# Ledger of designs, part 2: VHH binders against q96fz2

Target 1, 269 residues: q96fz2
Amino acid sequence: CGRTSCHLPRDVLTRACAYQDRRGQQRLPEWRDPDKYCPSYNKSPQSNSPVLLSRLHFEKDADSSERIIAPMRWGLVPSWFKESDPSKLQFNTTNCRSDTVMEKRSFKVPLGKGRRCVVLADGFYEWQRCQGTNQRQPYFIYFPQIKTEKSGSIGAADSPENWEKVWDNWRLLTMAGIFDCWEPPEGGDVLYSYTIITVDSCKGLSDIHHRMPAILDGEEAVSKWLDFGEVSTQEALKLIHPTENITFHAVSSVVNNSRNNTPECLAPV

## First folded at step 1 (VHH; framework vhh_etentamig_d1)

Design ec3
Fold by ESMFold2-Fast, scan of step 1:
Structure ec3 (fold): chain B 269 residues (1-269), chain A 119 residues (1-119)
Amino acid sequence: as target 1 above (269 residues)
Amino acid sequence: EVQLLESGGGLVQPGGSLRLSCAASGFTFSSYAMSWVRQAPGKGPEWVSGIRGSGGSTYYADSVKGRFTISRDNSKNTLYLQMNSLRAEDTAVYYCAKRGYSYGLFDYRGQGTLVTVSS
């Protein structure tokens, strides 16, 4: 997974993350560093994306089932990294293979500290090789959407005030991530950065790409992955597997250039 | 394949009324929001009205608010537009369009239906 869309305005994104705590109370996640959230239809590694994580990471004695939402850098910078420029590690930690996660120091150490997060996106992009040509066909891949009265619907092309309504009840893609905290040697704010765990592609996606992100399908899986206070690393890793509950459609080549950040990036062709 | 067939247009005097219909097939009608879009000769398309899947929420362009009413009958896979107090500037071809969770596209799968408001 090397490219995503996460374009929802902060308020819409927050409502899309409504959840129930251990007592069954309906809640919205509390923001950390909301000003660092930058919505985009075309997010690449090194950009910030919103993630969910347990409140217990920030507050001793907090209820581990309560959630924080925070922007984190895509591309995990390990806590032990001694250089001053974290960009030098970008390509090594964008994704983390599920089969070797416990063998790689960069991932094993933060997992041991319970640093599990859920990476949020509208969906992700993959490029399919087209036989007989040198062109690759991009696809936008996302959860099947619930088609209800309160669902967003496509706005008219010439009515921008209706654009945002398509996303009112969009089911965000929830991907299993690992994060770490890095303290700059010259001082300054702690950098939070993440990697997306990847698995073998499911049958439905195998013709598009051979790998997929580890998707946490439903609130039970999301809750168990986040709750490092009650769920051990060994138990949490049982949630990491391919899923078939995914859909996709072909998109135009506009998405190929990561500088393009418009609705055209994920519109069906 | 998605098919949308509009009907009910015609010639009407200013201040008159018309009821447009759109017969939908090829998809689960009740699962999708629907819209009416119009296009006058030589002009771009103008969104007129929208309705959510079960009919619980409706939306209107300011130019038609209070005069037009969008509705649907999910048992018949049919979308309607009741147009009252028609004005010369309402003259256009009217298209129904499937509004999904994908954005940027409207399916004008029929001929549309022509509404002419003239003396």
Scores: ipSAE 0.000, ipTM 0.110, lowest interface PAE 18.9, mean pLDDT 82

Design ec6
Fold by ESMFold2-Fast, scan of step 1:
Structure ec6 (fold): chain B 269 residues (1-269), chain A 119 residues (1-119)
Amino acid sequence: as target 1 above (269 residues)
Amino acid sequence: EVQLLESGGGLVQPGGSLRLSCAASGFTFSSYAMSWVRQAPGKGPEWVSGIRGSGGSTYYADSVKGRFTISRDNSKNTLYLQMNSLRAEDTAVYYCAKQYGSWSPFDYRGQGTLVTVSS
């Protein structure tokens, strides 16, 4: 996973992340650095994306089941990185393979510190290699959405006009991530950055791409992944596996250029 | 500065019992979940047990469930592991960990305590 959509306005995104803490109280996540959130239909590595993480990472006495939402840089910069410019990192940390996550220091160390996060997106994009041509077909991949049929609602979710109306109740894709905190050697603000854990593709996606992000399907999985105060690294890693609860549709080549940021990027074709 | 000091390890016969302790300092102990992690000779680290900050919920690896009991005394900043029905396979160095998993021993703040189960 190297491209996502996360276009919801801040207030809609926040409501889409409503949750219950361990005492059963309904809550909305609290924002940190909300001004760094930039909605986009076409988010690439090095851009900022919103993630959920435990409030306990920021407040010593916080309930570890309470959630913060914060923009973080996509592309994990390890805390031990010694150069002044994060873009000079010699290896790609956009994704982290589940099968080697405990063997690579860049991911093993932050995992040991409980630095687990849930990466939020409308969905993600993948490019299918087509037999007999060098052309690749992009697909938008996302959770199945609740649909209510109404009399006369012909093709309701299939047109660009109707897609705007489904966002108020859109179920956000929740991907397992690892983050780290990097302090610039010459001073400046601490950089929070993340990687998305990847697994083997499920049967439903195998014809599109051989890998997929580790998707946390449902509030129980999301809560356990985030709650580093109560759930150990070993137990949390049991949540990392392919899921079949996913859907997709083909999209136009407009999405290919990461500078294109319009609803056409995810509209069905 | 966070510090964790384990104690209570030693030699014990199969079927015997040991109680491990971990003295914590440098943070508000009751606000953080704690874990016990072990590393057997020639093996990677294995998460053993975890407990919520309040002590209200406990978790165990399948290999120790029903035999080990984790507990804490927040007034004394101390974590405990009661180990019963010990087996040769339980031989390991046991580490106390603040909200850390079984996979990053270099992130543990304690030095560990050795438990040897043999006749």
Scores: ipSAE 0.000, ipTM 0.119, lowest interface PAE 18.0, mean pLDDT 82

Design ed1
Fold by ESMFold2-Fast, scan of step 1:
Structure ed1 (fold): chain B 269 residues (1-269), chain A 121 residues (1-121)
Amino acid sequence: as target 1 above (269 residues)
Amino acid sequence: EVQLLESGGGLVQPGGSLRLSCAASGFTFSNYAMSWVRQAPGKGPEWVSGISSSGGYTYYADSVKGRFTISRDNSKNTLYLQMNSLRAEDTAVYYCAKDYYGSGSYPFDYRGQGTLVTVSS
């Protein structure tokens, strides 16, 4: 996973993240740096994306089940990085393989500090190899959605008007992430950055791509991943596996250029 | 300063039971998940059991499922491990741990001094 859509206006995104804390209270996540949230149909690495994380990361006595929503840079900059410009990091930290997460210092260290987050998106894009040509077919991949009417999930056969109607009740894709905090050597604001954990693709996606993000399907999985005060690293890692509860449709080549930021990027072809 | 003090270990026969305790101080105990980790002679540490900060969720290694029960009393800042149907392979020093991070990455400075459990006839 190297491209996502996260286009919802801030208020709609916030409502889509409604949750229950440990006491059973209905809550909305509290924003940090809301002005840094930039909605887009075509998010690439090094841009900011919204993530959920435990309030306990920011407040010593906070309830670890309470959630903050914050924009973070996609592409984890390790806390030990010594240069002044994070763009000079020589290796790719956009994704973190689940099978080597405990072997890689860049991921093992923040994971040991409980720095787990849930990366939010409308869905993600993958490019299918096509035999007999160098061209690739892009697909938009997302949770099954309930249509405005009780007619089942939205699909490729639905009109653009029907697609617009579903955004008010869109079920956001919730991907397992690891974040870190980097302090510039010369001073300045702390940089929060994240990586998306990846797993082998499920059977349903195997014809599109061999890898997929680790998707946290449902509030129980999301709560356990975020709550580093309640759930140990070893228990949280048991949540990292392929999921079959996913759907997709082919999209046009408009999405190929990350500068294109229109609804056409995720519309069915 | 985080301090963890384990107690309750001892010599027990196979099939017997023991209850371990861990007294915690120097941090807000009710805000942190806690774990029990053991180390058998000549071997590396093995995670045994974990409990959420509220006590609402408990987790166990496959080797102890159905035999051990983890619990906590947040009003007393105390963690417990009830060990039933003990086997010779349970012989180890048992450590109370704040925020067990992961197999092979477990920070020993976040554990107590340990309590020895010997299962022998």
Scores: ipSAE 0.000, ipTM 0.144, lowest interface PAE 17.1, mean pLDDT 83

Design ed5
Fold by ESMFold2-Fast, scan of step 1:
Structure ed5 (fold): chain B 269 residues (1-269), chain A 119 residues (1-119)
Amino acid sequence: as target 1 above (269 residues)
Amino acid sequence: EVQLLESGGGLVQPGGSLRLSCAASGFTFSNYAMSWVRQAPGKGPEWVSGISSSGGYTYYADSVKGRFTISRDNSKNTLYLQMNSLRAEDTAVYYCAKDQYTYGPLDYRGQGTLVTVSS
């Protein structure tokens, strides 16, 4: 997973993240640095994306089931990184393999600190290799959406007006992430950055790409992954596996260039 | 399309019991948390109870704790609310709601079932 869409306006995104705390109280996640959220149809590594994490990371005695939503840099910068420029990091931390997460220092250390987050997106993009050509076919991959009388599904949209209606109740993709906090050696604000955990593709996606993000399907999985105060690393890692509850459609090559940021990036062809 | 069909409401005397059911269709029921919400005459909606997708976590409003029990049968796509020791203040239309963390607030897709507690 190296490209996503997360285009919802901040208020719509916030409502899409409504949840129940452990006392059953309906809540919206509280924003940290909301002005750093930049909606886009075409988000690449090193850009910021919204993530959910436990309030307990920021307040010592907070209820660990309460959620913060914060923009974080995609591409984990380990807390031990000693250079001044994060772009000088010599290895790719955009994704973290589930099978080696406990072996890699960059990921094992923040996991031991409970630094689990849920990465939010409309969906993600993958490029299918095509035999006989050097071109790859891009696909937009997302949770199945439930059709209503008013909204419809993305695959059933007939016009731009119908497309606008599908976003009002869109089910965001919820991917398992690990984050870390890096303090610049020469001073400045703490940088929060994340990686997306990856697993082997499910059967439904195997013809498109051999890997997929670890998707947390539903409230219980999301809650357990975030609640590092009650759920141990060992128990949380049991949530990391392929899922078949995913759908996709082919999109145009417009998405190939990360500078293109329009609805055409995710529109079916 | 998402459909939620509530049933089991009726007239009952104080201290009595009722079991509400909600038949769900149009979505993968086992992947979603579910809630019961009620609306008394002339009042706004009140969240009553919630249950996680697996049934492993249950939640209750203070007004119903110890009296109501939420449960689900994922093999039958059905949500239940067992209501015991009913009081006049429990009189309301009860709605089954699909409760999803990524869709925003509670989705009131059901038509409701009326519960009247009176002597």
Scores: ipSAE 0.000, ipTM 0.140, lowest interface PAE 15.6, mean pLDDT 84

Design ed7
Fold by ESMFold2-Fast, scan of step 1:
Structure ed7 (fold): chain B 269 residues (1-269), chain A 120 residues (1-120)
Amino acid sequence: as target 1 above (269 residues)
Amino acid sequence: EVQLLESGGGLVQPGGSLRLSCAASGFTFSNYAMSWVRQAPGKGPEWVSGISSSGGYTYYADSVKGRFTISRDNSKNTLYLQMNSLRAEDTAVYYCAKSYEYGSTPFDYRGQGTLVTVSS
């Protein structure tokens, strides 16, 4: 996973993240650095994306089931990185393979500190290799969406008006992430950055791409992944597996250029 | 549905103190960041202070930092602003505001306000 859409206005995004804490209290996540949130239909590595993480990471003795929402840099910069410029990191940390997460120091160390997050997106993009040509077909991949009417799910065949209406009630894609905190040697603000854990593609996506992000399907999975105060690393890693609860449609080549940031990027072709 | 009722304003001498309260109803108070915004006579609104839904994060405008303290009591659905070392420039109508964020974030459902006059 190397390209996402996360275009919802901040207030719509926040409402889409409504949840219950361990005491059964209905809550909205509290924002950190909300001015760093930049909505886009076409987000690439090194840009900021909103993630959910436990309030306990910021407040000692906080209820670990309560959630913060914060923009973080896509591309994990390890806490031990010694250079002054994070762009000089020699390793690509956009994704973290589930099968090697406990072998790689860059991921094992923050995971051991409970630095688990849920990466939020409208959906993600993948490029299908087409036989006999160097051209690839892009697809937008997202959770099945419920239509405003009680009849069926939103799909590629629905009218543009129906697609515009669904954003107010859009079910955000919730991807398992690991984050770390890097303190610049020259001083300055702590950099929070994340990686998306990847797994083998499910059967439904295997014709599009061989890998997919580890998707946390439902509030129980999201809650267990975030709650590092109650859920051990071993238990949390059991949530990391392919899911079939996913849908997609082909999109135009407009999305290929990461500078294009319009609804056309995710519109069905 | 959503109601915010400010109180505690009044006339106070420079150097004095006041405590403002905002009683909230019609929504789950503990789910929302809250702010205080003021508007001086003939001027636009100025964000004063903000507090996260839990109370764990507080933010202040430079003009009030060190003098004002924002707090909340989620069991009473009440937001507070303790104002110390008041100056003539603090004279304004003070509004309670609901938001999904804190700091200088845009606001939902500002209340009727309470007048604070720092004079004489």
Scores: ipSAE 0.000, ipTM 0.125, lowest interface PAE 16.9, mean pLDDT 83

Design ee2
Fold by OpenDDE, second read of step 2:
Structure ee2 (fold): chain B 269 residues (1-269), chain A 118 residues (1-118)
Amino acid sequence: as target 1 above (269 residues)
Amino acid sequence: EVQLLESGGGLVQPGGSLRLSCAASGFTFSSYGMSWVRQAPGKGPEWVSGISYSGSNKYYADSVKGRFTISRDNSKNTLYLQMNSLRAEDTAVYYCAKHYSKGYFDYRGQGTLVTVSS
C-alpha cells in the first residue's frame, strides 16, 4: 500500500470514529495535534495521516479502551534511529509484512511496547499491471458502503448534496498499523510515525495486486488492536489477515500524480 | 468451554474485609483481561474493577477506589478481588468476567454473594 485517501473534514472524520468505551459510553476520540491533519484525496508516504491509538500511550493511568486520534507520519522512523534526518533511513518502512513483523527490529520493538494504531483512510489505491503494456490501471479500494444501495459507485452521487451525504456516512477503512516515537538527536519535537501492516491479498483483489493492507473489519477488531493494555501482542496478531469485505472500482490516472488532490482521484472511470 | 467460578463471598460487617477468587478455565487466561462486576438487589449491573492480561494495568470504579484491589495469578488461572473497608452499599452478587474487547466481557461466572450488614 503506497497511496491512500483521507479527505474528510476533521469534524466529519471525528464523528466517523465514534466508539463506546468499556463503560458503554459513546465517545469521540480526542485529537492530539489536530493542526497536523491535512485532508487529501491522495496521501503518499512521508505525509501525515490520522491514526487511532489508545489513550494509555499518552496518559499513564488512562483507560486503555479510550481512543486518541493523531496525525502521524507515514513511514515508521524507529526510536533508535540516530540520524538527524528521517529521510536518511535506508530501508523502507512504509509497510510491514505480517509474516516478518516479528523478525524486523524496527517493527518488533514498538509492537512489543504495544504501539499499535489504526490507520484511517477513505480507502487505498492499488495499481494493476496490464498484460502486454507498461501501463498500470489504478483502483480505489474501500469498505462496502451500506447506504449507497442505489448507486453502486461513489460516482453515482449526481448532486453535490448527495455527495456530501455519502461522505457524512462514509465507513472509513481501518488498517492495522504500528507506530513508533522518534526523538531527534539534535532536539525538537518527538516524531510519531507509523507503518501499515500488509498481508497477502484476498481472492477478490488478487488480480489487482498480490498484497493488501491488513484491514481491521469491525469495531471489535479495531478495539482489540488498539487496546494493548487488555489484548496481548499474540492475540492482536491473530487479527492480521486478508479480508474479502472490500470493494473497488477503477479510477483515472489522475491519482498517479501524488500532487493531484481532487475528487477526481476517487471518481470511477 | 469457558468456565468462571467465583468464590469467597459471605456475610461481613461494615468496615470488614473479604477476598474474592475466580477460577478460570477453558481459555488462555493469561491472554485476556478480566473484570469484576456486581449487581445489587434491584439495581443494574455495575462494573467494579478490571485488570489487564499481564496484570500491569488495573482499573477501578470510583466507588471502590482505595478500598478494593484487583490482582491475578496467571499460573493458577485465578482472578482476585481484595475488598477492604466494606460498606452496606457494596452488598451485591459479584461476578468474574472475561474480557473480549474494550473491557467488555463475553463470559461471566455464576457469581458470589457479598452481604455487608451489621
Scores: ipSAE 0.006, ipTM 0.266, lowest interface PAE 10.9, mean pLDDT 90
Fold by ESMFold2-Fast, scan of step 1:
Structure ee2 (fold): chain B 269 residues (1-269), chain A 118 residues (1-118)
Amino acid sequence: as target 1 above (269 residues)
Amino acid sequence: EVQLLESGGGLVQPGGSLRLSCAASGFTFSSYGMSWVRQAPGKGPEWVSGISYSGSNKYYADSVKGRFTISRDNSKNTLYLQMNSLRAEDTAVYYCAKHYSKGYFDYRGQGTLVTVSS
């Protein structure tokens, strides 16, 4: 997983993250550094993306089931990194393989500190190799969206004219992530950065790409992954597996250039 | 800005009827599903009924099924709840809600009080 879309305006994104705490109370996640959130149809590594994490990471004695939403840098910078410029990290920490997560110091240490987060996106992109050419076909991959209408009309929300209306009720993709906190040796603000855990592709995606992000399907999985105060590392890792509850459609090659940031990047072709 | 204005609540005797209305503005009403949610004094919110954007599909909580009827008039941007055979346990503030995310109604209006008693 190396490219996502997360284009929703801040208020729409916040409402899409509505949740229930441990007591069953309905809540919206509280923002940290909201001004650092930059909506985009085409997010690449090193850019900031919104993640959910437990309030207990920021407040002593906070209820660990309460959620913060914060922009974090995509590409985990380990807390032990001692150089002054994190862009010079020689390891690719964009993704973290589920099968070696407990063997790699960069991921094992923050995981041991409960630094689990849920990475939010409209969906992610993958490029399928085309037989007999050097070209690749991009696909936008996302949760199945629930239709509120059962009228069976082809002219409904599945038409291009009504595509924009789906964003108000879009079910965000929720990917399992690990984050870390890096303190610059020269001083300055703590850098929060994350990696996306990856697993083998499910059967439905195997013809597009051999790997997929570890998707947390549903509020129970999301809650258990985030709640490091009540759910151990061992128990949380049981949530990391391929999922078949995913859909996709082919998109234009416009998405290939990460500098292109328009609705055409995820529009069906 | 989304605005929802509920009306039609009041005092009614057990077995009586009331019709609630919700006037919606600030969004394309005909494009969204709508719900009624109620909250009894000292209790948490309870989803009561929902209707699809066209009005073709209607849903009810088991506690009100057969007694309440949800409807909408997209030409008037208005949602309705016809309540029949009212019981004391139906006493609550009733809220009009625009569908947003799974289980969340952030565009809930100011509410209208329904009291069912002697």
Scores: ipSAE 0.000, ipTM 0.107, lowest interface PAE 19.7, mean pLDDT 83

Design ef1
Fold by ESMFold2-Fast, scan of step 1:
Structure ef1 (fold): chain B 269 residues (1-269), chain A 118 residues (1-118)
Amino acid sequence: as target 1 above (269 residues)
Amino acid sequence: EVQLLESGGGLVQPGGSLRLSCAASGFTFSTYAMSWVRQAPGKGPEWVSGISGSGGRTYYADSVKGRFTISRDNSKNTLYLQMNSLRAEDTAVYYCAKYYKSGTLDYRGQGTLVTVSS
């Protein structure tokens, strides 16, 4: 997973992340650095994307079931990185393979510190390779959505107000991530950055791509992944596996250029 | 450079009261949650109480609920712990600690010794 859509305005995104804490109290996640959130239909590595993480990462003694939402850089910069510029990191940390996560120092160390997060997206994109041609077919992949007469279908809306109805009750894709905190050697703000854990594709996606992000399907899985105060690394890793609870449709080549940021990027072709 | 300096400990009889203070410097105090941690002789650190950066939320270990009150004065970069109805079991060195960055709890200095004895 190397491209996502996360275009909801801040307030809509926040409401889409409504949850219940351990006491059953209904809550909205509290924002950190909301000004760094930049909605886009076409998010690439090194851009910032919103993630959920436990409040306990920021407040000792906080209820570990309470959630913060914060923009983080896609592409994990390890805490031990010595250079002044994160772009000089010589290995790719956009994704982290589930089968080697406990073997790679860049991921094992933050995971041991409980630095688990849930990466939010409308959905993600994958490019199907077709033997016999150099052309690739992009697909938009997302959770099945609850349909109502008012919501319509993606790409069926023919006016701006109808486009808004598609997103009013959109179920965000929730992907398992690991984050780390890097302090610039020259001083400045701490950089929070993440990687998306990947697994083998499910049967439904195997014809599109051989790998998929580790998707946390439902509030129980999301809650357990985030709650590093109560759920050990070993128990949390049991949540990392392929899921069949996804859907997809082919999209146009507009999405190929990461500078294109319009609804056409995810409209059915 | 983070500096935390605890004070206010002493010898007190069971049922007595003490107020601990922690003077903080080297970081933006108001943006960090703060905690009190204690360590009895020969034992590991035990978390006692915590307070959010704004002071709007407070948390307590079950052993001290109803007896201890944590507070802060962000204009003076000072954390406080008001300890009432002290028991022999409260005897420990008390440390001021900040919640550092992403979940790391630091405690520094010599702490302040609280002895509850007749």
Scores: ipSAE 0.000, ipTM 0.171, lowest interface PAE 15.2, mean pLDDT 84

Design ef2
Fold by ESMFold2-Fast, scan of step 1:
Structure ef2 (fold): chain B 269 residues (1-269), chain A 119 residues (1-119)
Amino acid sequence: as target 1 above (269 residues)
Amino acid sequence: EVQLLESGGGLVQPGGSLRLSCAASGFTFSTYAMSWVRQAPGKGPEWVSGISGSGGRTYYADSVKGRFTISRDNSKNTLYLQMNSLRAEDTAVYYCAKGLRYSSYFDYRGQGTLVTVSS
């Protein structure tokens, strides 16, 4: 997973992340650095994306079931990275393979500190390779959505207000991530950065791509992944597996250029 | 401008029933899913129930499942919540919201309607 859409305005995104804490109280996640959130239909590695993480990461003795939402850099910079420029990291940390996560120091160390996060997106993009040609077909991949009459199929083109209705009830894709905190050697703000854990593709996605993000399907899975105060690394890793609860449609080549940031990027062809 | 006007709240004894209504205006009601959200004194908001734009699908919080019924009349732009077997724990201000649980939390319109379950 190397390209996502996360275009909802901040207020819509926040409401889409409403949740219940351990005591059953309805809550919205509390923002950190909300001004760093940049909505886009076409997010690539090294850009910032919103993630959910436990409040306990920021406040000692906080309820670990309470959630923060924060923009983090996509592409994990390990806490031990000693150079001054994170872009000079010589290995790719955009994704983290589930089968080797406990073997690679870059991921094992933050995972041992409970640095689990849920990466939020409208959905993600994958490019289907065609044998015997250089052509690749992009697909937008996302959770099945609740459809109401005229309230929002993607590609509804009849009315500007009908287009907005697609996103009013959109179920965000919730991907398992690991984050780390890097302190610049020469001072400055702590950099929070994440990687998306990947698994083998499910049967439904195997014709498009051989790998998929580890998707946390439903609030129980999301809560357990985030709650590092109550759920051990060993227990949390049991949540990391392929899921069949996804849908997709082909999109135009507009999405291929990461500089293109329009609704056409995810519109069905 | 979206307007939602809740009504039907009141004082009821445990085991009793109430029917809440929400009159909607300012948008094409039939094309939007709608929800009921409640907030008890001293507690955060709790999503209670949701209904698809057509009325073909309904959703309920575990705390109210089997006791509450959500419905809508698209010809009247009105959302309903039939509340049966009311308990003291159901005491709250009830709000009508545009959208389903994850998108409806801050989409309250109007003052809400107070439901008090007490002997």
Scores: ipSAE 0.000, ipTM 0.105, lowest interface PAE 20.8, mean pLDDT 83

